VHH binders against UPF0301 protein Anae109_0457. Designs and how they scored, part 5

Target 1, 199 residues: UPF0301 protein Anae109_0457, of Anaeromyxobacter sp. (a7h7h6)
Amino acid sequence: MPSPAPSGLAPGFLVAAPALGDPNFAGSLVLMAEHHGEGALGFVVNRPGPVTVAEVLASVDEDLRRAAEANGRAGAPVLVGGPVQPERLWILFRPGGIGADAEGAVPVGNGLSLGGSRELLEALVRAPRGDPFLLLLGYAGWAPMQVEREVAAGAWVPLELEGSDLVFDVPLEQRWETAVRRLGLEPGGFLVGGGGASA

## First folded at step 10 (VHH)

Design A6 (from Z1 with E1Q P14A A35G G44Q G50A A60G S62F D72G L78V R86S P87V L121Q)
Fold by ESMFold2 at other seeds, look of step 10:
Structure A6 (fold): chain B 199 residues (1-199), chain A 126 residues (1-126)
Amino acid sequence: as target 1 above (199 residues)
Amino acid sequence: QVQLVESGGGLVQAGGSLRLSCAASGRTFSSYAMGWYRQAPGKQRELVAAISSGDKTTYGDFVKGRFTISRGNAKNTVYLQMNSLSVEDTAVYYCAAEPKYGSLFYSPSGTIYDYWGQGTQVTVSS
């Protein structure tokens, strides 16, 4: 029956179209870490939560929080990565000192690596080179063919992962709009699936 | 709402077999990789087996062909068949979702924890 969309949404971004109304994803920019015939795995990278990185690190131990604050790496909010397992902590980082495939890390590609272990968190915080990282709680998942159908229906616009700047260098509140402009679209006026005509 | 429930542990004689099961609820566990870790006293947690959403399997080196991971009919249940057990297999066994990324948690109350599930004790006697 329905043919699958072309593969290759990961690594990459999905940019929520303005008409996407799901409160978990409205206005979101999603980093896609996995996409295969049996589903997809991604993270909302522009939705701040109420918890700070400093608070998470302090709960591990105070020395860890102190080490991160000394390098200016603890003041950011923990992001809401998606609705699945909302207490599960994920670490997204721009590798440099500890490497993209360090113990407990999986390369996403194009300057990003992903993990979720205590060992990785401690290594990143204590690394002499200060690899940039962010923390997320929860993640997004798609069943087989679900993300392909949503893209085909115009709920998401795929954006190539050129590097890690949207995740680390663009302020949270500007990430969605920046992604839309990189697609050559207008944040206030674009439609997907409906064309450009107006009545 | 989503939780992992391990069962099937217990006391077994060396050379014997045991089958662990893990039931998960929610979309994540039925759509993604699942796996088993174990932790013996005084040792670090180590991967035993993982099965991808496409049913590809991976095993820790110590398994040496003795264990088999599989999914149940419901896709949200995984099994670990353990054969030819030895005393060195004595440990608490934990079920995990997306095991290749690790499993660290932060609660709304401000507690960090690495709870994969309650675990199920496997004890192999000589």
Scores: ipSAE 0.460, ipTM 0.786, lowest interface PAE 0.9, mean pLDDT 81
Fold by ESMFold2, look of step 13:
Structure A6 (fold): chain B 199 residues (1-199), chain A 126 residues (1-126)
Amino acid sequence: as target 1 above (199 residues)
Amino acid sequence: QVQLVESGGGLVQAGGSLRLSCAASGRTFSSYAMGWYRQAPGKQRELVAAISSGDKTTYGDFVKGRFTISRGNAKNTVYLQMNSLSVEDTAVYYCAAEPKYGSLFYSPSGTIYDYWGQGTQVTVSS
């Protein structure tokens, strides 16, 4: 009765189970951008940091900050994406104006693209359509078979990436609970029992 | 926090060899892809070699079998063995993690920067 290791967790989400106590990931919703035999790459998408989008854009160019403010896109916090390279800036966006194949962008799937270059950041902010984006500092990485073992051990519950609403439309503080409900679970029962029968 | 540090550059005669290393400072980096890039005077930065988190390798066309990328046993260090060097290989050599997504950084002091490090200078004399 061997349980085959799960594969193909990207694109998708990992929902942190209550037993996962690592402070980098406790209570997190993780977007998985890559998962293959060589490992995995993901981002925590529900943890706000102290830096705002406006602050990042102003450090590039004050006119860039003003452009983003004019479109209502400067007030959000930059997210804490994970513990690896915590100064590295990532851009997650829903392309509508610049397209999924824009230079420096890598499609994740289901209307999401990922990048991390100055050129992409400037193009996205100045685009006429004002494509939704968010900024993250740092990322999460897994060694070969590591994420599969963590899922099998019950540290994460996979959730399919049906669309981008959980990343762009659901408020940060509601994302984890929304993900739990989409799995067909009650957040209260999930937090206490971690998978046992609901009493 | 993980920082990558290049070393092993220097002056070498044409036909000679050098071994570059890229080591993580701080926490481990062994769960992500690595790449070596170079920039010669007056040229754009170009890929030299890449190694995936699962150790699959790729090389730039100009390498022509002369260079080999590998990981150390501890997986915190990546090497570039450079053989049969020519004057055309003179450049600053850089390493980076997950470089296909770009390499933009935002410091705690509030400075945005495109980080490719200081690199390590390789100079090939005729």
Scores: ipSAE 0.447, ipTM 0.785, lowest interface PAE 1.0, mean pLDDT 81

## First folded at step 12 (VHH; from A5 with T58N)

Design C5
Fold by ESMFold2 at other seeds, look of step 15:
Structure C5 (fold): chain B 199 residues (1-199), chain A 126 residues (1-126)
Amino acid sequence: as target 1 above (199 residues)
Amino acid sequence: EVQLVESGGGLVQPGGSLRLSCAASGRTFSSYAMAWYRQAPGKGRELVAGITSGDKTNYADSVKGRFTISRDNAKNTLYLQMNSLRPEDTAVYYCAAEPKYGSLFYSPSGTIYDYWGQGTLVTVSS
């Protein structure tokens, strides 16, 4: 018997199905941070952009860049989170030392928090051996009922968020295919040659 | 880049009125949630009023019924009408875009910036 419909899509993932042809989202794994009556907010978590974490941090403060380099985090790419507000900087992190609802942060749930302030960025970077984080530029937005219709039409396959490992522990290029396998599907059936999966 | 510039502050007697403006340059802000914050000397910034992209408004309890937030998207301008002013309203008033998660941005030219204005001083005293 099929399980009852889940209450909402956030927190959770949307896995792009092969029929999704929009170049902003083809082959994407989207983390859903909000889903409510006025729409939804999500982030593509498997698209590296041309900007590095080091470049962003140097623009804030050169000492901040150096702190991140000392902890091996400065060379990571800033992700392309989606097409909306492509200059807006987002911080996604796995809280520990600074807490899930620290000042400047909003809990997403299941070990993830989201923010976008200078103060939060500095706190995360300067806390060596502290909380893992990602930087993203832009986001994905949905109008009321839009994401529900896209799921019903088969453009997205929802995946439960059970911890944060797809965001922090799985390499970028493997995230989509890992998500497909967690749905009980074979990536070769979705995309030929995509994501490095065995066909 | 986008700049937010506040204006309309000044010295006013208790019971008086002021209208603050926040002009945006560069891009239309009709799709942004906007807010006014204030900071009294020696205190942290506090929310005064917010307006969503759909024009829903919210207010701090201390200003409800006295202050009105509005926007004119054709002019890219946010307003705060402040009536029945009191000495405790004395503060620097700031406008900001998208304040829920913070408003940090990184331009293609490599410049980090905020959608915060520089502030306009309101002083309410006899």
Scores: ipSAE 0.435, ipTM 0.749, lowest interface PAE 1.1, mean pLDDT 83
Fold by ESMFold2, look of step 15:
Structure C5 (fold): chain B 199 residues (1-199), chain A 126 residues (1-126)
Amino acid sequence: as target 1 above (199 residues)
Amino acid sequence: EVQLVESGGGLVQPGGSLRLSCAASGRTFSSYAMAWYRQAPGKGRELVAGITSGDKTNYADSVKGRFTISRDNAKNTLYLQMNSLRPEDTAVYYCAAEPKYGSLFYSPSGTIYDYWGQGTLVTVSS
């Protein structure tokens, strides 16, 4: 038995350990959307990029941008979801008014749905109840057995997806630390190096 | 702008053949998963054939053995060779890049684009 037993990491989170040296993932919290025999798909959910949601919506339709601004839904940054296909736009949302299985959407689980179509983007922005959403560019991809080996090597610590609050309610800069605390660890002890105070 | 453009559709008799082409201008798609979909009048879009970035292919049961997906990286073109055509193959055929979850992109130049083609009509009738 030379390898750990296979396990599913999606839906769920991967919390970057301090030993993870890759600058694309240092300090990251990754939402895992798929994990199967052909590999895995995930999104960094705590790394803001230079593009705003308003800029993306304006490129679709100025009226779409205005609708989102009127409801306070256009001011957020588009996240850097990972290094793969950095022009590919993803939509992560908490279903409510349009439902978890809305056209062009795939449930991830536990109050999260994922899509990437123009139709979904327009539906989310124009929905009367105003489902919360994030836009991301690019994704993180793993080859077969790659993510399992990285977890076994201590680069990532898996965290169960208990709901969508870590993605939508916790501010970006607090997500990694919040995830570490949910693992039963103190971020100061988990994070080695440079000093910092916490509340 | 970069778009996918389908061509090669037309009217053909049952048992005939057509080859559909899908070209991207100004961007390679050889590293993307690509697929052909079709939509008959009043029906939803259905997968016809797919090809992964590693060139593994898959086919809908209804077309297996009759249709062949392929690509030519030098021409930046995806193909669908359709043989032994039947009236039930009548549909608008679409090409798409990475169609699972949708094919929406935002370029560094600040333009949004849909990496889904506009379609080419195939009609199989006597």
Scores: ipSAE 0.523, ipTM 0.786, lowest interface PAE 0.9, mean pLDDT 84
Fold by ESMFold2 at other seeds, fold request of step 20:
Structure C5 (fold): chain B 199 residues (1-199), chain A 126 residues (1-126)
Amino acid sequence: as target 1 above (199 residues)
Amino acid sequence: EVQLVESGGGLVQPGGSLRLSCAASGRTFSSYAMAWYRQAPGKGRELVAGITSGDKTNYADSVKGRFTISRDNAKNTLYLQMNSLRPEDTAVYYCAAEPKYGSLFYSPSGTIYDYWGQGTLVTVSS
């Protein structure tokens, strides 16, 4: 008999099923950074918030905002990563240069890293290489066994993390639909089964 | 205004004990992951111990079995009990609301901030 393979939902995506009605997650694409027996950590990567990258950088240092403008990186919205700790600032980036050496940067996998230090933020913004990054406020958290039950109940469809393009290259408004089509599903009305009485 | 204030450092003999406290004010931290870090002279800052909002703990290998992190939600205070102290434990100890991935926050009022204390010096020497 075959051995159980190592398993988990991270790294990977959860694609919200169309019927998911929770206002925090309806229509969302969630990047899963951790999944283990203690729970799970993820980020909604397709929900823009009202705060811009420029506003965040100006609160640190006006020269940092100007550096980001010079590289065309200041005008993007900060994403709403989820409902937990909505003041928590996260940096999701595609490492390639100086930013990868910053204390506190942690690989997610397949060319993605997470961090949240002031040093990392400054290094990414000022780097001549221009490693792509996103800012997010808040995260999605699941208690032990919670995400597994939500997947089994059909609230989410897992999608493998095949690279960083859904996070950095696909426009925000198209990310959910693109993920659905990569699963071989139709965005307009696919259903995922739920439990019920057997009678 | 939000503050983390460390106390309890001092000079202690090898083999001795100290208890560090980190008093939090201006915000309840019971839902935060909290950690102690230390920085010896000429060295980088390193994780010593962490505690999740669900009270799961983790420790650096160098302190496991000797140090205990805990919190008292009624006092909004984080503790580090340090036993069997060694000269290599000499450092400035910092508390932080710093999960695994860093410590930055951005408030609704437009302020970027992090939650680090000012540090408390622990010196272990004969």
Scores: ipSAE 0.393, ipTM 0.751, lowest interface PAE 1.4, mean pLDDT 83
Fold by ESMFold2, fold request of step 20:
Structure C5 (fold): chain B 199 residues (1-199), chain A 126 residues (1-126)
Amino acid sequence: as target 1 above (199 residues)
Amino acid sequence: EVQLVESGGGLVQPGGSLRLSCAASGRTFSSYAMAWYRQAPGKGRELVAGITSGDKTNYADSVKGRFTISRDNAKNTLYLQMNSLRPEDTAVYYCAAEPKYGSLFYSPSGTIYDYWGQGTLVTVSS
């Protein structure tokens, strides 16, 4: 076969079930960017780290940090995207002025694009419309068939990507519970499959 | 800090061959996907060839059958064998680690850095 068909988990979210005990992923909401026969790539989007966007931008160019601060875009934390390659910097953004498939970016779907180049970072900070973006360090990776087995075992619940609001508009501390409600469940009684239940 | 150093570029006649090398210092290649990119004057950087940590390879359509990517993990060295060279292969060639989404890194010491080399120029001309 020339190439495997894309899997149905990307683009999308994985919502960590309460029983998931791995400290890298407990309580996490994961954006799935790739899922194919060689494995999967995702990002935890609700775990803040100790590094700020301002600190990253200052390490590139102090003028870049000042430009971002002037537009209120420098104060957010850099997220901990996952345990793999914890120094690797990733950029998630809601494209507008620079487009979903701009140089150095790959569309994820429905209002999200992903990149990790210096040129993209500078373009986003200086863009006239101020396209929303966030920075992450590290990522989550799955070997072939691994994520499918984890879903089948109940560690993750898939949630459809129907927009980018969970990544950009919902506050970090509310993202997991908002995702649970979209699965049709109250967070205190988390059950998958379309209803609320008591804790 | 990781450094990637490309070598082996130069002037070559059409139809000729050239082998590029990329040596790493400070880290090993053993767990990284690696790639060669090229950039002609006034153009964007394009993927030429990639190799996964499991040694699966891929190539741009424009170089299939003429170029071969390989690596030697014991020497921390990536290679690009370029045969049947054409004038349109003229470019600066770059070695990169983990390049699909870019290769930007932020160290615990607060330093931003790339996993791209400085490049090596290949000129194909009579």
Scores: ipSAE 0.396, ipTM 0.759, lowest interface PAE 1.3, mean pLDDT 82
Fold by ESMFold2, look of step 13:
Structure C5 (fold): chain B 199 residues (1-199), chain A 126 residues (1-126)
Amino acid sequence: as target 1 above (199 residues)
Amino acid sequence: EVQLVESGGGLVQPGGSLRLSCAASGRTFSSYAMAWYRQAPGKGRELVAGITSGDKTNYADSVKGRFTISRDNAKNTLYLQMNSLRPEDTAVYYCAAEPKYGSLFYSPSGTIYDYWGQGTLVTVSS
């Protein structure tokens, strides 16, 4: 079978529309890392889980946890990236000190890279300049043509990936609302089905 | 905890053949992409062959036409048939699940683990 052409939804975001009732994705902002003929791969980037970065690092090596804690990088929650493979650990980072050419890292675009190896995790934590990173458990997966149908049905609104600030700089609880504003919508109007008071 | 266990390595003469096996324990892997990697002395780990959950295969250029990846989902076993072996194929061979971005997992019990095997040594000499 020939490889399908790359899609236009990755790299990018999907903003959950109010009609999306699936509890895995209601109110979510999803970073799309892959989109092609075999399907799509994405991560919910605004849903904190019960595990902390410190807990994950301690399970690797207590010295690793201490290094991250000393640099203020251990206190964040590990995000719930989606329902598929909920034990699968993912690392999303803004490359700098260890760079985009680290083994096991794959560029997503616009200053974001994705990986999932022990070596990458250790390198990010131990690097002197301290590149920003997130940990996620699980991912969102779409079968061929599934995400396209969901967008066409109004379940998701695509948002371009301009930079990495929605992933690293905007607080978790503000990410969905910020994404809606970047689409040119007021969150209140979007939540009540469009038009709103401004119409 | 999940383990992948490679077997079938050994010493073989150039031009010979060898079949590697990778057995999964603890879970079925029929829905995972699987791959063989190798690490030669003094070199980094490199992809040898991969197989998707839909059984689409791919190969490194250096092994195309000589190596065949396959799997038997009923036995939870991944195979690498290696023919026409050369001295440069000498390496430790590893199998892995979902290796594209790395295979790191964090269990509900609070343990971190890699979904990689321990490796099996293949030596091609004389």
Scores: ipSAE 0.492, ipTM 0.777, lowest interface PAE 0.9, mean pLDDT 83

